# Ledger of designs, part 8: miniprotein binders against Mucin-6 (MUC6)

Target 1, 185 residues: Mucin-6 (MUC6), of Homo sapiens (Human) (q6w4x9r395to579)
Amino acid sequence: GHCSLEGGSFVTTFDARPYRFHGTCTYILLQSPQLPEDGALMAVYDKSGVSHSETSLVAVVYLSRQDKIVISQDEVVTNNGEAKWLPYKTRNITVFRQTSTHLQMATSFGLELVVQLRPIFQAYVTVGPQFRGQTRGLCGNFNGDTTDDFTTSMGIAEGTASLFVDSWRAGNCPAALERETDPCS
Below, E stands for the ipSAE of ESMFold2; O stands for the ipSAE of OpenDDE; V2 stands for 0.75 times the mean of E and O plus 0.25 times the DockQ between their complexes.

## First folded at step 6 (miniprotein)

Design G1 (at its last look DockQ between E and O 0.01; V2 from the best seeds 0.00; counts 0 for: pae E 19.0 > 1.5, pTM E .423 < .8, other shape alone 8.613 > 2.5, unsure alone 66.694 < 70, placed apart)
Fold by ESMFold2, look of step 6:
Structure G1 (fold): chain B 185 residues (1-185), chain A 82 residues (1-82)
Amino acid sequence: as target 1 above (185 residues)
Amino acid sequence: SPEELEAEIKLLLILAEFLKERLEKLGDPEELEEKIKELLKKVEELKKKLEKGNPEVEKLIEELAKEIEKLLEEARKLEEEG
């Protein structure tokens, strides 16, 4: 299964449902019992350019009971707040520079993350077949049905992206915006 | 922990306000709006109990989360019906 976070705040779920949102928050991309030690993958979005309504991806975070790995747009990789030189390895995770513009986080538990650093910070999440029907978050539920991919943190399928995205906020932050770009004044 | 319980209460408040806005867009069914207002009141009361250190706060949060889930599902069914 493939989930992507691309420029313009576009997301494509594991079931290939595309949507767009604009919000300034940390969001849960992926939770699953297949991730060890209560693992979760999260995305951080912040304002982009001069428009207050447009946002872009600025970091991806893998969080578990033992690790908090942050890959940020400034190309620094940290674990638990300490900067790490690449390649960086734990028992079940390896982060390395795939190309001059791409970093990769490979794992032994079926999760792969590829981060494009330039020209635009983007992320690509791949999960193995054992994750089918066992995911939740912005990447959807991976059940082969796009009609319920907007399932909230409370287990309710929504018809709009903004309600779905807001339910996956991981902290205190403003609600996501689903409006056209306004001129800054 | 108290910090995690406070975060859960804030999330419940956000979800309840979210429900209210959604139902207003769907034509504002009076029964569902009344239930959501009751939930918002209960979540605010729970927040006050957390400040006083009530030992049963976690159980009350779980009960309120379940009620919000029921209301969210009801709203989803109304959306599917058109």
Scores: ipSAE 0.000, ipTM 0.092, lowest interface PAE 19.0, mean pLDDT 71
Fold by OpenDDE base, look of step 6:
Structure G1 (fold): chain B 185 residues (1-185), chain A 82 residues (1-82)
Amino acid sequence: as target 1 above (185 residues)
Amino acid sequence: SPEELEAEIKLLLILAEFLKERLEKLGDPEELEEKIKELLKKVEELKKKLEKGNPEVEKLIEELAKEIEKLLEEARKLEEEG
C-alpha cells in the first residue's frame, strides 16, 4: 500500500483515493495493530501563509511506546526530543539520508517512509501486504475500496474530507477546511 | 559516486511504484502521464551522470527507465480509452 502527502495539503490514500484539506494540527496518518508497541505515524501541518488555505506539511512523526521520531522540514531528526545524527538506528527503525533532498525511514515491521525535504516537504508511506484491511487514519483502511476511506476514528463513514480529517486529530486544533479538487487528480 | 547514484535510482523506483499503483487504480491518466514524464526526465538526467564501468548501476537505471516507459505507455493507452 502506498499513501502520499504532497503539494502541501494533498493526500492520496492506500486505496488511491485523492483528497485535499487545510488544517494546522497533528493528524494520525497510519494506525494499525501491525505496528509494534502501539505505533502510529502522524503528520504535522502548519500555516504556510496568511490565508486559511495556505497550509503545509512541516513534519512527520512516528510515535510508539518506545520512540517518538520526528522528521521535520528543517532536516532535524529527533527521538524523544533528542536530536539524532544520521544514519540513526533503533531496535527496529533506521532513519538515513537517501539523497540530498530525501530522507528515508526503514523499519523491520513493514513500514517504509520517504520524506522529501525540498523544495516541498512531502511524505510517501509504504506498508506491506500484511497491513491490508488493518489500517486507519488519513491514509485510509487499505481494503481496496475507496468509498469507505473516509472512515472516522469512531468508525463512521463521512462524505467529506474535513470531518474525516478532523476525527484523526491528535490534539486540540482548529477545524480542517475542505477544498474542492478534481477527484481524478 | 556510484553509491549516490544508486540511491537516486532507488528513490525514483519508489516514486515510480507510487505512480504505478495510482495508475492501476483511480488515478487520472493525464495527470499521471505528466508526472511520469517528469520522472522519466529525471532518469535521463541520471543517465547523463552515469559513470561508465559500473555495470550494476547501469543495469539498474536501464531497468528503471524501461519500467517508467511502460508506465508512460500505459497512461497514454488509458487516456485514449477514456
Scores: ipSAE 0.199, ipTM 0.626, lowest interface PAE 2.1, mean pLDDT 88
ESMFold2 (binder alone), look of step 6: mean pLDDT 67; pTM 0.528

Design G2 (at its last look DockQ between E and O 0.03; V2 from the best seeds 0.00; counts 0 for: pae E 13.0 > 1.5, pTM E .569 < .8, other shape alone 8.737 > 2.5, placed apart)
Fold by OpenDDE base, look of step 6:
Structure G2 (fold): chain B 185 residues (1-185), chain A 82 residues (1-82)
Amino acid sequence: as target 1 above (185 residues)
Amino acid sequence: SPEELEAEIKLLLILAYFLKERLEKLGDPEELEEKIKELLKKVEELKKKLEKGNPEVEKLIEELAKEIEKLLEEAWKLEEEG
């Protein structure tokens, strides 16, 4: 399964459902029993302009009981608040520079993350087949059905992206805005 | 270096797989075609950087190119059918 965060406000789920939202919060991208130590992948969005529609991805966070790895748009990688030199390796996670503009986080548990640093901060999430039907968050549930991708954290299917996205906020932030659009365009 | 080149190839493979899924499920073939062409261009650039004597890297590039070309053909077919 492949989930992408592109163009500042576009998301394509594991089931390939595209949607757009504008929010300035931290959101859960991926939760799954397949992630060890209660792991979760999160996305941090912030304002990129003066209007509410000017938002962008500014960081990706992998959080577990063991690690808090942050990859920011400033090309800073931290774990539990400490800056780390690349390549950086934990027991089951490796963060390294893929290209001059891309970082990669590889894991031993079937999660891969590619982060484009410039010109636009973007993220690409790949999960193994063992994650099928066992994911939740902004990246969807990876069950091959796009119609139920907007399932909230409470297990309710929503018809709009904004309510869906808001349910996956990791903190108390303003409500997200939505727009139906193809992120490939 | 060969290691750097390999890493870059792996990145392109990941991106190719993203495009593949979009193309197979809900993607716009015209838009995806352009993205695929961009990937092909990158692959060609990598081929130019390929040093002789690295058969493993060469093989990876060839495999990547083949896969991307297949995606392009698929995109063309979808455009013709649409």
Scores: ipSAE 0.007, ipTM 0.246, lowest interface PAE 9.2, mean pLDDT 84
Fold by ESMFold2, look of step 6:
Structure G2 (fold): chain B 185 residues (1-185), chain A 82 residues (1-82)
Amino acid sequence: as target 1 above (185 residues)
Amino acid sequence: SPEELEAEIKLLLILAYFLKERLEKLGDPEELEEKIKELLKKVEELKKKLEKGNPEVEKLIEELAKEIEKLLEEAWKLEEEG
């Protein structure tokens, strides 16, 4: 299964459903019982300096009970707040430079993350077949059905991307329906 | 534990295939290609040795991890020059 986060805040789910949103928050991309140690993959979005309503990906975070691996647009990789030389290896995770412009996080539990650093900060998530029907978050539920990929954190299928995305906030952000509701921050 | 060893072997395999693909795209040096072929063979042998309960698996994992680290450094040097 493939999920992508591309410039202009475009997302394509594991079931190939594309959508776009405008938000400035940390969002849950992927949660699954297949990830060890309560693992989750998260994405951080911030305002684009040229557009008042446009947002872009600025970091990807893998968080578990043991690790907080941050890959940011400034090309620094940290774990638990400490900068790491690449390749960086734990028992189950390896982060390494794939090309001069791409980093890769490979794991033994079926998750792969490729981060494009330049020209635009983008991310590509791949999960193995064991994740089928067992994912939650912005990347959808990976059940082969695009019509319910907008399932919120409360299990409700929404018809709009904005309500779906808002439900997956993991950071301290105002609700999308506040006065002047976009962008949240 | 056997589960941890299996996980480490899968990571070695992933990295070995990544290096192989990368070197093929970059017009790989013959020396690096030979090292990758031998690495892949050794990783596959590790999978079989783990299944049989071979006591050398942990030592072999460490040796192959060092080899992969060296190959990653060589691949990065090639990319920097390109």
Scores: ipSAE 0.005, ipTM 0.196, lowest interface PAE 13.0, mean pLDDT 74
ESMFold2 (binder alone), look of step 6: mean pLDDT 74; pTM 0.645

Design G3 (from Y2d, 13 letters changed; at its last look DockQ between E and O 0.03; V2 from the best seeds 0.00; counts 0 for: pae O 8.4 > 1.5, pTM E .623 < .8, placed apart)
Fold by ESMFold2, look of step 6:
Structure G3 (fold): chain B 185 residues (1-185), chain A 80 residues (1-80)
Amino acid sequence: as target 1 above (185 residues)
Amino acid sequence: SPEELESEIKLLLILAEFLKERLEKGDPELEEKIKELLKKVEELKKKLEKGNPEVEKLIEELAKEIEKLMEEAYKLEEEG
């Protein structure tokens, strides 16, 4: 399964459903029982243009009871807040430079993340077949049906990306549509 | 635990295969070193199945060797 975060907030789900949103928050990208230690993959979006509504991906975070790995354009930061030289390895996760412009996080549990650092910060998530029907978040549910990919954190299928995305906020942030009008952020 | 050690060995194999694919075209001495590394990781897998107590130490040693080879591979990309 493939999920992508491209450009200034374009997302394509594991079921190939494309959408765009305008938000400045941390969002749950992927949750699954297949991720060890209650693991989750999260995406951080921030303001990125001349318009108050333009937002883009600025970091990807993997978080579990064992690990916190933050990948941003200039650095990889771990549990203790320490920036790490690559390659970085734990018992089940390795982060390394794939090319001069791309980083890869490889795992022993079927999650792969490739992050493009330039010219635009983008992310590509790949999950193994064991994840089928067992994912939640901005990448959708990986069940082969695009009609329910906009399922909220409360289990409600929505017709709009904005309501779906807002439900997956991992914190106290303004709603995506409200941020289009906020001059302070 | 044995499951954790098996996961670490799987990661070593992933990194070694990455190195092989990046370098299978070019430096024959580096390619030979990577082939020896892959053999050592496969032997480590067998030692884990047999309950060998040295497996954790060998994992650490091979991880350091892989890190050195990753640095060499990165340098070759910058010079190419």
Scores: ipSAE 0.059, ipTM 0.515, lowest interface PAE 7.0, mean pLDDT 78
Fold by OpenDDE base, look of step 6:
Structure G3 (fold): chain B 185 residues (1-185), chain A 80 residues (1-80)
Amino acid sequence: as target 1 above (185 residues)
Amino acid sequence: SPEELESEIKLLLILAEFLKERLEKGDPELEEKIKELLKKVEELKKKLEKGNPEVEKLIEELAKEIEKLMEEAYKLEEEG
């Protein structure tokens, strides 16, 4: 399954459902029992302009009971807030520079993350087949059905992206704006 | 280095796969282009293994093409 965060405000779920939103919070991208130690992948969005529609991805965060890894445009920060030289390796996670503009977070548990640093900060999430039907968050539920991708944190299927996205907020922020991008949804 | 180039090729493949999945429901023209790019990347990978000095330039060109496809995809999504 592949989930992408592109163009500042575009998301494509594991089931390949595209949608757009504008928010300025931290959101849960991926939770799953397949992630060890209560792991979760999060996305941090912030304002990139003066209007509500001017938002962009500014960081990706992997958080578990053992690790906190923050990937931003300028640095990789770990649990203690210290910037690390790459490659950075833990027990089951490795962060390394793949190209001059791309970082990769590789794991031993079926999660892969590619982050484009420039010119636009973008993220690409890959999960193994063992994650099928066992994911939740902005990346959807990876069950092959796009119609139920907008399942909230409470397990309710929403018809709009804004309510769906808002349910996965991991902080205090205003309501997200949304635009449906898949006319066949 | 050859290792760096290989990593870049892998990246391009990942990006292409993302675009492919998204475009399967969208513009057939873009899909065909992605398929073509994937083939090219595979060829480049083979050339790299053989020590082709032109691989780096070709990878860069291919990357630019993928970026263009991504931009087009974004535009289509915004217009939809």
Scores: ipSAE 0.015, ipTM 0.253, lowest interface PAE 8.4, mean pLDDT 85
ESMFold2 (binder alone), look of step 6: mean pLDDT 74; pTM 0.638

## First folded at step 7 (miniprotein)

Design E4 (from E1, 23 letters changed; at its last look DockQ between E and O 0.01; V2 from the best seeds 0.00; counts 0 for: pae E 12.9 > 1.5, pTM E .432 < .8, placed apart)
Fold by ESMFold2, look of step 7:
Structure E4 (fold): chain B 185 residues (1-185), chain A 81 residues (1-81)
Amino acid sequence: as target 1 above (185 residues)
Amino acid sequence: SPEELAEKILELILKAFELERLLEKLGNPELEEKIYKLLWKVLELMKKLAKKGNPEVEKEIEELLKEIEKLLEEARKLEEG
């Protein structure tokens, strides 16, 4: 399954459901029992212009009981607050420079993250088939059904992206703004 | 302090996910009801955080963290027997 974070606030879920939001917060992108040590992948968004409608991805964070790996738009990679030279390797995670403009985090547990650093900071998440039906967060639940991809952190399926995105906030931040929605949602 | 608050919020969310995973294994309706009520309180707290970040919300987070830790311990012991 593939989930992408493109442009300012464009997301495509593991079930290929596209949506947009406009928020300045840290959000839970992916959580699953398939991630070891209670792992979660998070995305940090901040304003990129004069209005709240202009928000973009500024960092991706992998957090578990053992690691807090941050990949930020200033191209610095840290683990638990310490800057790391690449390639950086733990027992089950390797972060390396894929090209002059892309970093990759590869894991032994079926998660792969590719971060485009330039010209625009973007991220691409790939998970193996063992994750099918067992994911939660902004990337959806990966069950082949787009009608419940907007499942909140409380397990409630929502019909709009804004309520879904707000439920995955991790921090004191303004609510996400949805500028264009399906009028039939 | 703002970073400390964000870490506690993340801890709360991750522990709520753990509780949801355990619900499939529980055969105790009273405990399941307590867990659903707690998860509902977490969702309402997240909605409050979307609108403002005042000290009362910080205290609510701390109290919910204590409550969720108690329920996690209870649920884990029931899963084991």
Scores: ipSAE 0.000, ipTM 0.176, lowest interface PAE 12.9, mean pLDDT 69
Fold by OpenDDE base, look of step 7:
Structure E4 (fold): chain B 185 residues (1-185), chain A 81 residues (1-81)
Amino acid sequence: as target 1 above (185 residues)
Amino acid sequence: SPEELAEKILELILKAFELERLLEKLGNPELEEKIYKLLWKVLELMKKLAKKGNPEVEKEIEELLKEIEKLLEEARKLEEG
């Protein structure tokens, strides 16, 4: 499954459902029992302009009981607040520079993350087949059905992206705004 | 197990990357590129490791690991020489 966060406010789920939202919060991007140590991938969005509609991805965070890895727009990889030189390795996670503009987080448990640092901060999440039907968050449930991707953290299917996204907030933040725009347009 | 292999691969990736950096510093782009290409192959195999019970994939991984180890040894020799 491939999930992408592109163009500042566009998300394509594992099931290939595209949607757009504007929010300035940290959101659960991926949760799964397949992630060890209660691991979760999170997306941090912030204001990128003057208007409330100008929001963008500014960081990706992997958080587990043992690790906290933050990949930010400033090309800084931190674990528990400490800046780390690349390549960085934990027990089952390796973060390294893929290209001059791309970082990659490789894992031993079927999760891969590619982060484009410039010119636009973007993220691409890949999960193995063992994750099928067992994912939660903004990337959807990876069950091959796009119609139920907007399932909230409480297991309720929402019709709008805004309510869906809001349900996956990891903190107290303003409500997300929904825009129906094709990222490929 | 696939998980054990993945962990080993990650370790090798880290080592290889460090050596790439060293080779870049030493001005050996050819060997650096070889290691880089091999790493990408390894990463692709890691994706396949998600599928348990594939002896062909495991064999391929083992072969790539051997190749990586060989390249790492070459890089080490360059560093010591």
Scores: ipSAE 0.007, ipTM 0.254, lowest interface PAE 9.1, mean pLDDT 83
ESMFold2 (binder alone), look of step 7: mean pLDDT 73; pTM 0.617

Design E5 (at its last look DockQ between E and O 0.43; V2 from the best seeds 0.00; counts 0 for: pae O 6.0 > 1.5, pTM O .590 < .8, other shape alone 3.857 > 2.5)
Fold by OpenDDE base, look of step 7:
Structure E5 (fold): chain B 185 residues (1-185), chain A 81 residues (1-81)
Amino acid sequence: as target 1 above (185 residues)
Amino acid sequence: SPEALELILKAFELERKLEKLEELLKKLGDPELAKKIEELEEKIYKLLWKLLKKGDPELLEEIEKLLEEIKKLLEEARKLE
């Protein structure tokens, strides 16, 4: 399954459902029993301009009982310290520079993350087949059905992205705004 | 939110520092202070996790308080070095 966060406000789920939202919060991208140590992948959005519609992805966070990894445009924070020492390797996770503009987080448990740092901060999440039907968050449930991707944290299927996204938010944040997805994005 | 991101980053940084300090204090023979630091690390991690999962704004304030307490303990520990 492939989930993408592109163009600052566009998301494509593991089931290939595209949607758009504007929010300035931290959201759960991926939770799954297949992630060790209660692991979760999160996306941090912030204002990129003066209007409410000017929002963008600013960081990706992987958090588990054993690992804390924050990838932002300017820095990578890991358990062992500062971003200065890539590649970073733990027992199950390796973070390294893939290209001059791309970082990659590789894991032994079927999760891969590629982050484009420039010119636009974007993220690409790949999960193995063992994750089918066992994922939750903004990337959807990876069950091959796009119609139920907007399942909230409480297990309720929503018709709009805004309520869906809000259910996965962290912190005191304003309500997410939904807009139509540009298929050319 | 910007505040949430900042707190996450600060929390991660402090946790790393605390872990190193805990190990140092154990080696230096101050197990009491090391234990206090360990307890704070656990608390901040739990709160951070709850914040990230539930999005409770009240948790932000609690995390901020813990961060301040941790800073004070770090300052005290540095005096023992």
Scores: ipSAE 0.024, ipTM 0.364, lowest interface PAE 6.0, mean pLDDT 84
Fold by ESMFold2, look of step 7:
Structure E5 (fold): chain B 185 residues (1-185), chain A 81 residues (1-81)
Amino acid sequence: as target 1 above (185 residues)
Amino acid sequence: SPEALELILKAFELERKLEKLEELLKKLGDPELAKKIEELEEKIYKLLWKLLKKGDPELLEEIEKLLEEIKKLLEEARKLE
């Protein structure tokens, strides 16, 4: 399965459901029992302009009890210190420069993350078939059905992206703004 | 850098501090001291995990106090030996 975080705040789930939100928080992107050591992937969003409707991805964070990695535009920081030189390798994870503009985190447990650093910060998540029906978070539940991809942290399927996204906030961050700015006619 | 990202990075730093203290504890080879510190270590790891997954900045002060407590216990043990 493929999940993407593109542009300012566009997301496409593992079941190919697209949505957009506006928020300034850390969000749970992916949780699954297939990730070792209570692993989770998180996305950090911040303001990118003069209003709340202008938000963008600024970092992707992998967390587990053993391996913790932050990838941002300017640095890779881990629980073993700043990775000033790539590749950075643990038993199960390798972070390396894929191209002059892209980094890749490859793992032995079926998760791949590709991060575009320029021209804008974007992320692309790939999971193997063992993750089917076993994911939670902004990337959806990977069950082949787009109608329930907006399942909240409480297990409720929502019809709006903003309620779904708000349920996956980490901590007491401000709630996401309305799902999208109305286009003018 | 946004405040949420800075909180995560600070949590990584605090975990590294704990790991350094655990290395010092290992070098002392004092099993009674290790048992005394084990409860503090468990609490710190639980608080760090909660901080990283929930983003509650109030947990930073508690974690730092527990780390300082471990540091003081290790310093006292080194002086006795």
Scores: ipSAE 0.449, ipTM 0.746, lowest interface PAE 2.0, mean pLDDT 83
ESMFold2 (binder alone), look of step 7: mean pLDDT 79; pTM 0.742

Design E6 (from E1 with L18E K22L R47M E51A A65L E72L; at its last look DockQ between E and O 0.01; V2 from the best seeds 0.00; counts 0 for: pae E 22.2 > 1.5, pTM E .372 < .8, other shape alone 2.642 > 2.5, placed apart)
Fold by ESMFold2, look of step 7:
Structure E6 (fold): chain B 185 residues (1-185), chain A 81 residues (1-81)
Amino acid sequence: as target 1 above (185 residues)
Amino acid sequence: SPEELAEKILELILKAFELERLLEKLGNPEELEEKIYKLLWKVLELMKKLAKGNPEVEKLIEELLKEIEKLLEEARKLEEG
């Protein structure tokens, strides 16, 4: 299964359902019992560019009981707050430079993350077939049915992306529909 | 530098998530929960000021990082107890 986070705050779920949202928060992309140590993949979005309502991906975080691996748009990789030289390897995880513009996090548990650093910071999540039907978060539930990919953290299927995305906020952040706007001066 | 500010903000967000996960594990002691709620609102205000290009952002980030580290220490002590 493939989930993508592309420019303009576009997301495509594991079941190929596309949507867009505008929010400046950290969101849970993927939770699954297939991830060891209570692992979760999260995405951090912030206000982007010149557009008043646009947001963009600024970091991807893999968090577990053992690791807090952060890949940020400044091209620095940290684990538990400490910067790491690439290639960086733990028991289950290897982070390395795939190309001059892409980093890859490969794991032994079927999760693969590819991060495009330039020209725009984007992320591509790949999970093995063992994850089918066992995922939660912004990347959907990977059950082959796009009609329930907007399932909230409470297990309720929603008809709008904004309510779905709001339910996956990690922490107390503004709702996805609340967009910061400034008057042009 | 924008890169240094982005790194500090990311660190603050990640520590807030760790604190939230610890609280869920601990059953959310009422007094600590209130402190964390107030801290999270301060973090949201920081993000708003950063979006407006406020020159005081570095000081606010450092203050919030110190606050959340103290709360993390308190939460970790409760987890061990």
Scores: ipSAE 0.000, ipTM 0.084, lowest interface PAE 22.2, mean pLDDT 71
Fold by OpenDDE base, look of step 7:
Structure E6 (fold): chain B 185 residues (1-185), chain A 81 residues (1-81)
Amino acid sequence: as target 1 above (185 residues)
Amino acid sequence: SPEELAEKILELILKAFELERLLEKLGNPEELEEKIYKLLWKVLELMKKLAKGNPEVEKLIEELLKEIEKLLEEARKLEEG
């Protein structure tokens, strides 16, 4: 499954459902029992302009009971607030520079993350087949059905992206704004 | 197991980049670096496929691992020389 966060406010789920939202919060991007140590991938969005519609991804965070890895727009990889020199390795996670503009987080448990740092901060999440039907968050449920991707944290299927996205907030923040558009347009 | 192989690959990746960094300090970085990156990318892609339980992919991964090890050895020689 491939999930992408592109263009600042566009998301394409594992099931290939595209949607757009504007929010300035941290959201659960991926949760799964397949992630060890209660691991979760999160996306941090912030204002990128003066209007509420100008929001963008600014960081990706992997958080588990043992690790906290933050990949930010400033090309800084941190663990528990500490800047780390790349490559950075934990027990089953390695973060390294893939290209001059791309970082990659490789894992031994079927999660891969590629982060484009410039010119636009974008993220690409890949999960193995063992994750099928066992994912939740902004990247959807990876069950091959796009119609139920907007399932909230409470297990309710929403019709709008805004309510869906809001349900996956990892903190207190304003409600997300929704716009339906093709991220490739 | 696939997970064990993945872990091993991650270890090799780390070693490769460490050596790459050393080579960079020695002023001989670019060609070897590019080769390492390309190889590592292929390995990572195969790791994804290995998760499907494909024995053929496993074989390919093993072959790539050998190649990585060879490159690592070459890099080590350069460092020691």
Scores: ipSAE 0.005, ipTM 0.216, lowest interface PAE 11.0, mean pLDDT 82
ESMFold2 (binder alone), look of step 7: mean pLDDT 73; pTM 0.617

